# VH-VL binders against q96il0: the designs that were tried, part 169

Target 1, 167 residues: q96il0
Amino acid sequence: APERGAERRDTAPSGVSRFCPPRKSCHDWIGPPDKYSNLRPVHFYIPENESPLEQKLRKLRQETQEWNQQFWANQNLTFSKEKEEFIHSRLKTKGLGLRTESGQKATLNAEEMADFYKEFLSKNFQKHMYYNRDWYKRNFAITFFMGKVALERIWNKLKQKQKKRSN

## First folded at step 5 (VH-VL)

Design mz13 (framework fv_pabinafusp)
Fold by ESMFold2-Fast, scan of step 5:
Structure mz13 (fold): chain C 167 residues (1-167), chain A 119 residues (1-119), chain B 112 residues (1-112)
Amino acid sequence: as target 1 above (167 residues)
Amino acid sequence: EVQLVQSGAEVKKPGESLKISCKGSGYTFTSYWLGWVRQMPGKGLEWMGDIYPDDSDTTYSEKFKVQVTISADKSISTAYLQWSSLKASDTAMYYCARLYDYEDSFDYWGQGTLVTVSS
Amino acid sequence: DIVMTQTPLSLSVTPGQPASISCRSSQSLVYSDYNTYLHWYLQKPGQSPQLLIYKVSNRDSGVPDRFSGSGSGTDFTLKISRVEAEDVGVYYCMQGTHYPFTFGQGTKVEIK
């Protein structure tokens, strides 16, 4: 397969679209839906005085976003690949070519495709359960660090108030 | 504030190895390609190649792909340009620059690293 | 590789007068997304290059409105409506449409 011929660099090797924020952004930027995952990515603004704890929270959110994007990009790719393989297999079993005589891609009827959809949904049920479990774990971690960042900010304000009062 | 800070000037002899650096700050280092541009004394600008720090994916100009290696360490937001064996013809100012991928334009530039190779 | 040709190579301008720099590419710079990835940079004496104009006609943040870019396909122009002392330097066009990225040879702008 040719690795060359792409004039620009808009896709990572994993099949997820790359993006960068608009120029001179002063806040988080929400991008267009990714071609493969169909999810909108968020590019996080880094403030001038980001604390180590704030950085850790931001990195957790970024890692969770990347994980989420990869999961859905892979899921969509797997669906498309298996659908194509199913169609080709069924056409071969019937002794039919992959193209009609008019040059159009040969297709299966709705009844035959229903067999594929039923099987696909069934065998991917556990994968989706594991995704949901990991999604909850990641969100609990993010919520925990959001709480820590909030407490840090409260502590810093109390320190400032205490210092001002005691002069 | 976005900054690209490059390593200091180098004076080397032909055949020696060299690795120069470019440290990014004030932005998400892993979200932008970082390019290297050569400027020979009294001459114009030549693009050498770029790296995407998140996965170390590289693109080289054909002229430079056998002469240099581009790498990055995302844990310290630093990219590198490396020669295994310098030649006198490598004498130049080397700039790193951040690539704004939607435009394929270089929006922030380092201060430059002067490399002098002489016997 | 796309060859970028700038004219003139050197330009002496009386302060307050206009200046015009042309850039011609060996191939069309229109990408398949209908955008044209032609950019202009200024390198002041002893300094790093800085972005002036991106995608033909868009001024970068902080660039004075006396700078304007225009053109299409293979022929592009950078204009300075009234040249000031701080505009001295070497101007470069660059194409980002095709790999490898290529720069023009540069146009040196001086004050008379």
Scores: ipSAE 0.000, ipTM 0.477, lowest interface PAE 10.6, mean pLDDT 81

Design mz14 (framework fv_pabinafusp)
Fold by ESMFold2-Fast, scan of step 5:
Structure mz14 (fold): chain C 167 residues (1-167), chain A 120 residues (1-120), chain B 112 residues (1-112)
Amino acid sequence: as target 1 above (167 residues)
Amino acid sequence: EVQLVQSGAEVKKPGESLKISCKGSGYTFTSYWLGWVRQMPGKGLEWMGDIYPDDSDTTYSEKFKVQVTISADKSISTAYLQWSSLKASDTAMYYCARGWLDEYSHFDYWGQGTLVTVSS
Amino acid sequence: DIVMTQTPLSLSVTPGQPASISCRSSQSLVYSDYNTYLHWYLQKPGQSPQLLIYKVSNRDSGVPDRFSGSGSGTDFTLKISRVEAEDVGVYYCMQGTHYPFTFGQGTKVEIK
C-alpha cells in the first residue's frame, strides 16, 4: 500500500549519473544530503601511509558523523510519528474522520498545529541541550587531534627535508 | 623489501623529448627524498637533483636545472626525469636513489639504472 | 662547489692483502650540527652503486667488518683489511654537507 508521508525531492542535479569523487582524488569530499537525517555525509580519504594518529583522527571524525546522522534521523522520525499521532488524536476528539469526502488525508489548520510544535519543542529541550554538549565535546576532541596530526606532519616534513643549504 | 624499479633503456635522436621513471616499493614513498644521478659512459657519478614526493619540492644542481625536469606522482609511487629536447651529450646511465630518512645527505637504495642513448 | 679528489685512481691488490683509498675535499665537511657528511659507495661491474659507509665511519647494514672508514675535516680514508674477489669495482666518496652533493672521480679496485 502507498505510504502516507510527504514525498522528498531528490536534490541531486539533473544529468549527474552518481555523486563520486574525481578518479584521482586524494582528499575528503562531501556527498548529497541523507534522506532521513538531511545531513551531507563526508567521505574520508585514507592515505596509503596513514599514521596511527591520523587513523585515530579519521575514525573519531567518522564516528562523530555516524552519531550525528543517527541523532537527526531518530529526531526526524520521532517528530513525524508524534505529529501523526497528534493529528489522529485531535481528529478523533472532534469526531472527524481521518479522510475527507474526496478520500484525501484530513489535516489540522496552522493554529491547531501550533500547540503540537510548542509541546514538542518543550518536551525535547533537555535532549537538545545534551546533544549540544556532546557535539561540543566531540568537536573539542577532533580539534585537539587535528592539532596533534598537524604538528606530527610538520615535524616529520621538517626532519625529512633537512637539506644542507650552505652552498 | 625496499625496491626502486626504473623504466627500460631508451634510444633517441637529438631534439626528441623523453621521460623516464622510477617506481618505489616496500616503503612509504612520500616520506623519502628521491635523487637522480647521472653516469656518462666510462665516467663517474654526478648528482642531478632530487624531489620530496609528498609536496613535489625539488632541488637541482645548477648544471642540470635548465636541462631536465624532475617530478613525481605519489598516487603510483613513481618519480620522473624529463628532457624537452635531448642532446648527444645526454647519453648516459641515469640512476634514481632513495635519500636517508633521518638526515638527508646520502642514498641507501639505488634503482637498476636506465640507459639513455642519443645518436643521430 | 666542493671538489672531491680520490687517490689512487686505480689499484691492483693480491687477494687477502689490505687496500687503502684516500678522499680529500676542497672544504671542511663538518656541518654546523657537528656531523661530517662523507659517505662511501661501491659500484661493482655492471651494477648500480651501493652504500658502504655513511658519515665517515658507519658501516651500512650487511657491509662486512673488513671495510672501515676514518678521517676528519678534509681528509678521509676507506680501508679494506683483506681484499676479496667480491670487492672488485669502483669506489666513490661523496659529500652531502653542502649542495650540490658531489662525488669523487672514483677508484678502480682490481684483483691481481
Scores: ipSAE 0.000, ipTM 0.462, lowest interface PAE 13.8, mean pLDDT 81

Design mz15 (framework fv_pabinafusp)
Fold by ESMFold2-Fast, scan of step 5:
Structure mz15 (fold): chain C 167 residues (1-167), chain A 120 residues (1-120), chain B 112 residues (1-112)
Amino acid sequence: as target 1 above (167 residues)
Amino acid sequence: EVQLVQSGAEVKKPGESLKISCKGSGYTFTSYWLGWVRQMPGKGLEWMGDIYPDDSDTTYSEKFKVQVTISADKSISTAYLQWSSLKASDTAMYYCARGFIEDYGTFDYWGQGTLVTVSS
Amino acid sequence: DIVMTQTPLSLSVTPGQPASISCRSSQSLVYSDYNTYLHWYLQKPGQSPQLLIYKVSNRDSGVPDRFSGSGSGTDFTLKISRVEAEDVGVYYCMQGTHYPFTFGQGTKVEIK
């Protein structure tokens, strides 16, 4: 289920916040969607006694987030640009101006726009497939390191129990 | 059984304050947005804004941001729409409606409406 | 703000005949998640609005299959395959892709 609602690309003046400064939280925080990627950034909590393994996990998660943000920011910009070019091209082919008599932008009908969506998805199929492959690979690595960190924490707790039982 | 029950009709004078309510029942109040929609006599529907009751996060239409305040009390599953100073132009039917988190603008259950009449 | 334009503004239909309502938005309603937040509401005389169709083509619970929605981008259609007396009212399209959410001006459907 999504969190209480994503920030829309056209936000109301009244209340959809940008990324807030981090609180001094003991948990990870999820911010509002980035303007360009529409993905929510995660503020990663840094433990007081972060181990080298925990640091590797955190950096991997941060690097994966940055890679993911950049991919979708570029994808969304490409979509917007190509959509505008497609509309321009089709209106020119029809001999229509870019604006209506009322001064509003001229638009294409649903049937014509469906052609653009099909073309965009088709030409980006391989790119999205490679993205998904890399996304799964990165998440597999993250899950693997999360398991290692969990095991490390268990062993540290066992060591603490042993020391507490000493005279 | 999901229900949204709104407070009764109001007759007010210009300049008076007013707070109307919408009480949800039969569902988890904090898991849905609650929106407010205005309908002036003989006119169409206008979205005013919505609130997520779990954290009282609000979004307003710019037209209504200065005119009204939307709030909620999750302990009694009730949302509110409030005016500090009513105008004759506020005469309208006001509806509350339950909104899905993931489907923006999808209001599946509506209150019965509160008629607000502002006249001198 | 996104302007939603409905045609026709009024429609008189003989019972059992089909009806079609058009809705056009001033810009695309496709969101960045590739969903289209275009919904249809019905307000029967003296009643609260009720959801009919959400995200272009999905019928709300309990809505008869004679109602169907279609369209993409900026052009959308609500169709009633056979109009019944209970279908009388004002139909509104509404967009949820951009804040503020905006409704069309409404289409009044009456029985001839």
Scores: ipSAE 0.000, ipTM 0.460, lowest interface PAE 17.0, mean pLDDT 80

Design mz16 (framework fv_pabinafusp)
Fold by ESMFold2-Fast, scan of step 5:
Parts: structure tokens; C-alpha cells; sequence
Structure mz16 (fold): chain C 167 residues (1-167), chain A 120 residues (1-120), chain B 112 residues (1-112)
């Protein structure tokens, strides 16, 4: 086939967040980071002969992924919104415009922003504690079911080889 | 997709040899017993035998033990049914099928069948 | 060899009506592990057989709940609560308790 030299641009505003899983994959696929959560999505391979235990594991992993994506997307949006509001409020207090004469966003220095980061972390302390507890519980459940799936595969292979009947 | 794909129809003369195939895909071929079932024209189903592809362990129905050889090549996920010398009475549809776990005789996935016609 | 006897050998059913097929084995199909390896297959015209019921009463994946299996020891029954046009074909019982595995003669189900 002739060589193609042109690159295809992603139709999404940001190329970093696009997800394009491969065809006929026989394994899990990891995509690029999501635009909002900054987490890489996993597309799970679903075999036709998936056991109920394998299905439980896959669903736990999918649900954990969606939970993480929503948490961090919301957290990042909240952070960005409150950061912008803090900057605008501080600039108004100092009698400064929201834009420089060149049209760029006016910003605060690192020392001035330290107050915001301190307040944001303190305000969100309990939320992050509950996130960490849920994260622990979810990972424990996933690890437990991964172990059960591994044992099931060993057990099924042993049982299948040890055919129980003969004439 | 879990599937078994069998070789195409065969037309043979008595005394000729034949080897038909059954290729598994979409699952771990070596972890399941694979059986062969014969259906003579207008007749019912007859179990011929089965093979465990991981070690080529075979079980045959006594009726078929001397008539056919069952084998497998696990490197290409393919099982075979072979005759050294065909007879007109071997004219039939031949199915391969995967056994569900250790539930003996429970064949959950079937090939499309290979029609073998033996005539002069 | 275990002989599997199906009755009737042929059934003509009006759509929406129930159908019942009996299967009798020449000896008990209870294995030493207390499992009964009695299975039911359907072969639609021009198609490969397909598994309907395994171990007496368990429906295979995707099999509609209008199909049910029952029985014990030597006497087994497959019931279709409301026969549909797609249910036409030949039904086989089969035992996997003893080698060689053996099938019944088959029951042909037709729409009246």
C-alpha cells in the first residue's frame, strides 16, 4: 500500500483526551488521559465465556473507574472555579483589572496563591478522607476478586483435565 | 467471539483417507474438552469421542475406536478427525463441539459441521 | 451402553400452546458425585445442534425461560410453556453420566 504522510487531527478540542480502542482486542486497553479527570480510561476486554466471578471483577473495576473519573473531574472543576474566583477577588481588593494591558489574564505570585492552596486543602480535608477510605475499600474488593478469579482458573483447568467418568 | 470453525465439505471415494479440522477461537483452547458427533443423513446424533487439547488425552466410543483417529494441535488451536480408509457408511455430517467445564456431555459451542460424502 | 428413549418422536403444536417431551434412560443417570448429567439439545432445520438445558434443569446462556427441564433418576421432561415458530426443530436428550455418551432418537417439533 502507498505511504501516507499526512496526520489526521482529532476532532475533539484537545487531542490529549481522545480515546480510540483497538479492534478485536483480546486484552484490556488503556487510553489517553481524560480531559476533565486527567485519569487514563481502561477499556475492559469481555470474553464471550466470561464467568460470573470474572463479570463481578470487571464490573467492580469499571464502577471504580467511573467513580474515580467523576470524583476527580468534579474536584478539578471546583479547584479551577474557586482559584479563578480567588484571583479575581484579590485583584479587585488591590484595585487591579482582571486583564493586563496586553489582554492576558492578570495573575497572583506564588506567595499570594499560598493562602488559596492552604484554604482549599483545609476546606476539602473531610472530602478527601472519605475518598481515601472508599478508594481503599474498592481496591481491597478488586484485589480479593482478582485472587478468586485466579483460583477459579486454576481450579477449572484441574477439573477439566481430571475427567471424572469412564465406562 | 467464541467459535468453532470446521473445514469444508468433502466428496471422497471408498478406500481414500481423509482428515477434517475444527479450529477454536475466542477462548483458551487447551482448557476445554472437544467432542466429535456424527449425524448420518436423516438420522440422529452419535457421540464419537473427545480430546483434551492440552495433553491430547482422548476418549472414544467403542463403536468408533477402530474407525477414526482424533488428534489436536494446540499451537494452532485446531482438532482433527481422521480416517485411514473411508467407507460408504461414513457418509454423514460431522460436528465438533466444546464441552462446558466438567459437565460431561454438555456441549455449549458447536462447529457448523463438515459434510462428508463417500460414494463410488 | 445406556439407551435413551424419547416420547413422542413427533409433535405438531399450534403456536402459543405448550409442548412436553419425555426422556427415559435404561439406568440411573445419577453419578457418584450426586450430579445428574442429563442435557437437552435443539437442532433447528439446516443448523448445528445447540445446548438448551444442562444437568436436568439449568438453562444455557441466552435460552428463553419458556424452556424448562425437570426429572430425576431415569425419567426426565423438557417443557416449552408457549411454543414459538423459532422453536421448530429436532430435540435430543443426552446422557453424560456413563461412557459412551448417548443421545435419544430425537423428537421433531413442527408448527401445526
Amino acid sequence: as target 1 above (167 residues)
Amino acid sequence: EVQLVQSGAEVKKPGESLKISCKGSGYTFTSYWLGWVRQMPGKGLEWMGDIYPDDSDTTYSEKFKVQVTISADKSISTAYLQWSSLKASDTAMYYCARQYLDYEGAFDIWGQGTLVTVSS
Amino acid sequence: DIVMTQTPLSLSVTPGQPASISCRSSQSLVYSDYNTYLHWYLQKPGQSPQLLIYKVSNRDSGVPDRFSGSGSGTDFTLKISRVEAEDVGVYYCMQGTHYPFTFGQGTKVEIK
Scores: ipSAE 0.000, ipTM 0.470, lowest interface PAE 10.2, mean pLDDT 82

Design mz17 (framework fv_pabinafusp)
Fold by ESMFold2-Fast, scan of step 5:
Structure mz17 (fold): chain C 167 residues (1-167), chain A 120 residues (1-120), chain B 112 residues (1-112)
Amino acid sequence: as target 1 above (167 residues)
Amino acid sequence: EVQLVQSGAEVKKPGESLKISCKGSGYTFTSYWLGWVRQMPGKGLEWMGDIYPDDSDTTYSEKFKVQVTISADKSISTAYLQWSSLKASDTAMYYCARHFYDEWSYMDVWGQGTLVTVSS
Amino acid sequence: DIVMTQTPLSLSVTPGQPASISCRSSQSLVYSDYNTYLHWYLQKPGQSPQLLIYKVSNRDSGVPDRFSGSGSGTDFTLKISRVEAEDVGVYYCMQGTHYPFTFGQGTKVEIK
């Protein structure tokens, strides 16, 4: 049987779905799962009096969300393609058809799929390690800026108390 | 009788779109792969790609994957080859052929061919 | 991509005499299932290609026994033991071991 080694690109890896939150929202809105990444996007509310520090935090969170969406959209696409290639390759090696007698897609048992899973995890170990490293780095930065925003809000509250006391 | 019947000859200008067809009869259309082969005037055969009609799973030759789209409508046992924008270099005879089963890759039944002429 | 090379490119044969066409692949055509997906097609003048031989040596239904295929790995041969007038046309080898499928450039067989 011929080996299915050709590239399959049904959907662009960078493609992500868009959603529209309810109008006049005064909070962050969580949308439905993205078609490609299977992650729920967050639409960030922009306050009328957003400070430069609050803006930095929001942009960091938006950028991290986009990075996360792109990573998982690409990963899910790669997983699906390699899974299909593995199944086709194994069925051909065994001399079996890609379809059952009923016309359904032929599949492999759990033991055979375990081989694919081990191979996929091994092959993508470094990529996942770098993802985890960057994920922790980004979350540290977000937590750091969240702390700064919290301190800024406390400081502004103290200033407001002083201002009201002097009036 | 197992047959693949292709649409008639086409004469087009560069930049025009085109969709040609290949209709299967006398067999279970969704159980076989359908491939497309190009033959430029006076030249040999070039495999373009194939489709499994039951789920529209496609495979393309790298040379053709940005030039054409292969599709199928299993409800009418018909596969298609289409161009969004034709070039003079697309002038050729186009054959469809079924694979006996996708594991074996040999094409046992061929259509009569569709001649596509692209000239200004 | 696997490159398929046929020799000769043209052949003139006296009726009743044998003919031999060679096909060479740029890499082994043995698949991991131990089958060799090398096929031969004939295109008669003005007609669609037709299958002659599949998987190196198997004749398609209705193909006369004067046609035979042989070979292994990268070197393959199509033989016609006694060429007849209806055998004129262009012969193509094709590999189906790896996508994309690729054809040889063709060998034209004519009667003297």
Scores: ipSAE 0.000, ipTM 0.435, lowest interface PAE 20.9, mean pLDDT 79

Design mz18 (framework fv_pabinafusp)
Fold by ESMFold2-Fast, scan of step 5:
Structure mz18 (fold): chain C 167 residues (1-167), chain A 119 residues (1-119), chain B 112 residues (1-112)
Amino acid sequence: as target 1 above (167 residues)
Amino acid sequence: EVQLVQSGAEVKKPGESLKISCKGSGYTFTSYWLGWVRQMPGKGLEWMGDIYPDDSDTTYSEKFKVQVTISADKSISTAYLQWSSLKASDTAMYYCARSLWDESYFDPWGQGTLVTVSS
Amino acid sequence: DIVMTQTPLSLSVTPGQPASISCRSSQSLVYSDYNTYLHWYLQKPGQSPQLLIYKVSNRDSGVPDRFSGSGSGTDFTLKISRVEAEDVGVYYCMQGTHYPFTFGQGTKVEIK
């Protein structure tokens, strides 16, 4: 789950409505790249008067981010693992050690690595295709709910304007 | 098994510094807030503050903000509570407890660290 | 700070009889997300506190169904339908709606 420092601190220490940290925004903010997915997480700010529809949108965005993070973390781990296995196998076949004279990990040349990349891409073609389909579906849903939230805010402004005229 | 293990009991003199620890295991340490709760002898529970280990973001109770420092080392799944200068009034049992970032309840709790400060 | 007031401060209960503990907050515990962050803990003699009920009425995993929580806004109740020897200890309510988090003063439950 995203960091909630800004959200939970939105409640003042004295119990009065909004605490906006001086060093942190009362808005969404971007964190450092995740160790495994290499994607920067977005930490979502929760407003004081969040409607049920706004909560639904925020949860959808958070779930989509988590799904995206998990997919790329899994892909990167699979890639790294299979790459190391491929390199180890090829070096063993050549009778070479796993480290260079300088103590660095031994690597294969670009020509030899091309075989691995071709095999990895073809093997994972279906996963990438399903990822793209689901990514599109999720973004469509997010856009749809963003539209609903915008309409709700317009409606609320109109209701407030009408009340002001009545008073 | 989700578990919080705290450091052992401490006996200190007024003016001494102290740092106690709370190590989490069996869960993703960086995904949960970790809170500290004080219980003075024969009294109830007082929330001191909490930390989100992923970025070391801290929140303190006003009463404890200048008395203690909360920190964490996510590489070893450990959070810390520290005093620069202890007072006799710091004598208490100190608990750490895990909280989901959006739920505010504490589960599990550490076994507690008894800190005794006497001259 | 939100003040949490528990009543009674102590209870002596005959085994098998019901017990009821009240907790009142100085202001509403309903958060802007429409959740109510009121939780109940039990501290058995010589042990760490343990979670019993979270968000008013949800029993934590492994907590017997003889424990139930109810309430809304500023007035909350923890009920034990049939008190057993293992239920002895101090019960605390806690609010997590607003920083700083605050606990009630505790209710000691003993067997007669």
Scores: ipSAE 0.000, ipTM 0.463, lowest interface PAE 15.3, mean pLDDT 80

Design mz19 (framework fv_pabinafusp)
Fold by ESMFold2-Fast, scan of step 5:
Formats: structure tokens, sequence, C-alpha cells
Structure mz19 (fold): chain C 167 residues (1-167), chain A 122 residues (1-122), chain B 112 residues (1-112)
């Protein structure tokens, strides 16, 4: 599953950045967390001299981000909807209102909510297994193309070095 | 041994500027987030923001975004919290704390500085 | 912002007796990776906060076995099986699931 730190790591000027270290304005931008997916979107910087290989990697990362955002937005929305339905149902069976006398949302204790979380996780187990499988496949592909881009950058650097020496 | 050492107590007047520091040692400073937490006298803890020192990427609590600036100088393993113009309501204890271990993806504050007491009065 | 509410605000415990502190969040703390980023800190009088428990139930190194954390979703509990004099202080829960990170208002534990 995607981690907050992994997305921030991808935009760091350090490492195998293909953009403009140490210039932050030449790097990817991380946005605020999406209301539904809770993931921070990455707005990928497009270099003016982007190679076809770099474009392939960027599009793969963008497509993976969109897939990931859509998956978690749908999951979190479903979770919130079913949680509210569960709470409403349980309060109704107890003869309790949806709001406390102070006007705050009525809640269930941890023991009661544990039943919901267990049911939700078991119901979504297969869906999340397929998510994890696809997540690993996508990350292996991204790592592979990152390696190719790194090699391309090394070769371009060596070609420029050789050209300067011949001048 | 991981250690966060903060600058000494400050006594300021409203309208004055201030910059306090937090120096990390015993670990790779650029590999961890560094957060700032405020504790007003007799009150609880408030997260203000954090910085990733390797690229100075910052995140602020909306309440503090226009009031303070968080920065870091990775060459001396030091993070800063700065006010352009102090007000009496800034009187508080300010803590720095180490967050996020980038190789594991976990995020919590595992080490805390000793705190910097800032008193703003006329 | 996610609001963290602790109950009780204070409690006095006879040495050797158990203590229980509750923390409730205004929304679920389960992150997209199925980890729950709910942490507990202790601030002893005149000292900086120190980590006790991270990710609901994991004790930080050096934290005695008498401390345990549990909970799920929006309801969490910190339990001390037998309170000792060194456990006096203010306990805070914190959510690290979404920015901005937020703390509970704190629970003061003192010895009778």
Amino acid sequence: as target 1 above (167 residues)
Amino acid sequence: EVQLVQSGAEVKKPGESLKISCKGSGYTFTSYWLGWVRQMPGKGLEWMGDIYPDDSDTTYSEKFKVQVTISADKSISTAYLQWSSLKASDTAMYYCARGYFDSSGEYYFDYWGQGTLVTVSS
Amino acid sequence: DIVMTQTPLSLSVTPGQPASISCRSSQSLVYSDYNTYLHWYLQKPGQSPQLLIYKVSNRDSGVPDRFSGSGSGTDFTLKISRVEAEDVGVYYCMQGTHYPFTFGQGTKVEIK
C-alpha cells in the first residue's frame, strides 16, 4: 500500500532526480491530501527536453497514481458510507437517536465498532489482495523504467563529456 | 545516541522578530522529518508543522502557516522556527521532534528536544 | 481537522492499581495502507513529551510491559496494569493519519 513518505521521497531533489537539483521549482509538486483517497497527489514536472523514455516513465507514474487515487477514494467512500449505516442501524436497534442531547453525533464504543471493522475487512479481503498484487506489479515496472532512465542520463552525460574534450 | 538540542529561553516584546533552533545529532539529519509542537502555559500540545531537511519540503497546520516560517540548514543539522512579528499569544514552550523514518514509511515522534520557552510581554 | 477527545481529563490512582485512558477521534484513523496511526505520549512534570506507544499497540523501546494500547477506528484505550510513582504526568494521544496532526487535550495522572 502507498505510504505518505514514499510520495514525498519521489519529489526530493536528492537521489536519482531527472529534473533540476537543487532547484525546487524544477521538481514535482506534492499537493494537499485528497478529500476522498487521503493520498497526496503528485503533479509531475515535464522537462522541456523530455526524452521518449522519460515520457514513458512519467505517464506510467501518472497512470499508477490515478489508479491508486481512484481505488482509495472508492474504498474510503464505501468505508465511510457503510460505517455510518452500521452506526445508524445499531443506534436504531438500541432505541437511541442519531445525535446526543448536546447535539453531537452519537457514537458506538470500541467493542461495537470492532464488529464493523472485522466485517468490512473480511468483505473487502479479496479486493485488497488484488490491489496489493497490482500495486507490486506497477512498482516493479516503475523501478525498471527508472533504471532505464538513469542509464540514459549516464550515457548522455558521457557523450557531453566526450564532446567537450574534443573541443 | 539520537539527540535534539534546542536553543535557550527567549524573552521578547510584541512586534520583535525571533528565530529559534533545533540541532539534531546521532543520526542522519536529512533522512527524517522534523516537527514543531507548541504548548501554551498550562495547555496541551499543538502540532505546528514539519520539514524534511534534505529538500526543505514543509507542511504547516493552517493555523500557523501565516504566523511562522519553518526552515532547515542541513549542512549544520539544524532546523529553525521563525516569527517576523511576535505577539503576546505566542508565549509558549516550543518543542522540536523527530518524525518519519523514510525506509519504513512509519510516522511518529520518537525523539523530542528539551523545549524552548518563549515569553512575549511588554 | 480531526478532533481527538480524551476521557477522563484527570485521574488519581492508588499505587499498584490499574488505570485506563480513552481517546476518541472524530473520524476513522485507518489509513489507506490499513495501518492506524494513533500514538500515545507521556509528559512527566517539567519534562518533554516521550513516546510510549506507536501505531495503537506497539510499545516503544524501554517502555514497561504494564503499558498497553488497544482500539480500532475511532476508539482507543491506553491501559496501565499497575500504576507506579514514575507514571505520573499528562498522557496525550495523537493521530498521525492525516495532516494536520492533532493531539488529544491530555489526561493528567496523579498518585493518591
Scores: ipSAE 0.000, ipTM 0.455, lowest interface PAE 18.7, mean pLDDT 79

Design mz2 (framework fv_pabinafusp)
Fold by ESMFold2-Fast, scan of step 5:
Structure mz2 (fold): chain C 167 residues (1-167), chain A 120 residues (1-120), chain B 112 residues (1-112)
Amino acid sequence: as target 1 above (167 residues)
Amino acid sequence: EVQLVQSGAEVKKPGESLKISCKGSGYTFTSYWLGWVRQMPGKGLEWMGDIYPDDSDTTYSEKFKVQVTISADKSISTAYLQWSSLKASDTAMYYCARGYFDESSYFDYWGQGTLVTVSS
Amino acid sequence: DIVMTQTPLSLSVTPGQPASISCRSSQSLVYSDYNTYLHWYLQKPGQSPQLLIYKVSNRDSGVPDRFSGSGSGTDFTLKISRVEAEDVGVYYCMQGTHYPFTFGQGTKVEIK
């Protein structure tokens, strides 16, 4: 059997998750990292008595997650491709093969990789700046709606408290 | 070693009640979903429902919601499948199975099965 | 409910020859997390089902390399490169993308 398959059948890490999968309609669930974006998706549970405000918050969080997943899936793919091309180019320039004599992948040291990271960041500067701007805007909106939902819940609790006191 | 051990075979008459069990060992019982799967004689597999033992949260297939009750006692790492009134059509092998950690969309360990025969 | 259709329903194979089982779903099995929750089980005669392959192509621990899964969307295949006597049984595909979970009707694999 492959070693990778065996890792998923052990009886649990010590910090076992208490989240229910979204397919069970119990709680928000954090899934495994996406193959391309390497981000863990959150699957949102829909409460029995979801208010219009709670629905707006949930949809905003879902849309933001989709946007974030798409951005990082594309970015990670581009990064991996360009990194591999850079490593191959440098190894070829040095007259080295892609594999060592022992059959292991040939690699560059941290100092050599620094050149690639500097170039990649410079090339993608504008793209990352627009991403950060949108990310802050989306998180501000989410925080704002979270505050509104919290106030709605406090108000509803106070209404029920007043009703009980009347009786 | 992860094990799911089910109660023994049952022979019942129509209209009788029945409760069968599935005891988990070798893992943290409260951290995994436990599902129930029916297999009628000579037929394929049917998912009935499952339970998360830590809070007894249950999910049922619509076909089985009225027919059975799924429950669990986490203090003894045991899940149950219960009928209030058996029918001849309930004659089947019943398997319990552990839902895979984090996903619960597939079953990685299965019990040995409990044969339930309902006949007059 | 999602209907899972397996073909063929029965397959008789000479030892050492390949076998292929198809599984088709009435709806796409791709989930919002980009994973495809299509799994394969084997039930040997007189035994409980056992997991073979999860999420289309991942072999469970201890499953021989001769078993492979492939497919996407609604069309999936389980292949056995060289069938051995121990591979006799009924093979089931299952979808875990949508509730309720549903199984295919099963494919019986026998040795000639």
Scores: ipSAE 0.000, ipTM 0.464, lowest interface PAE 16.0, mean pLDDT 80

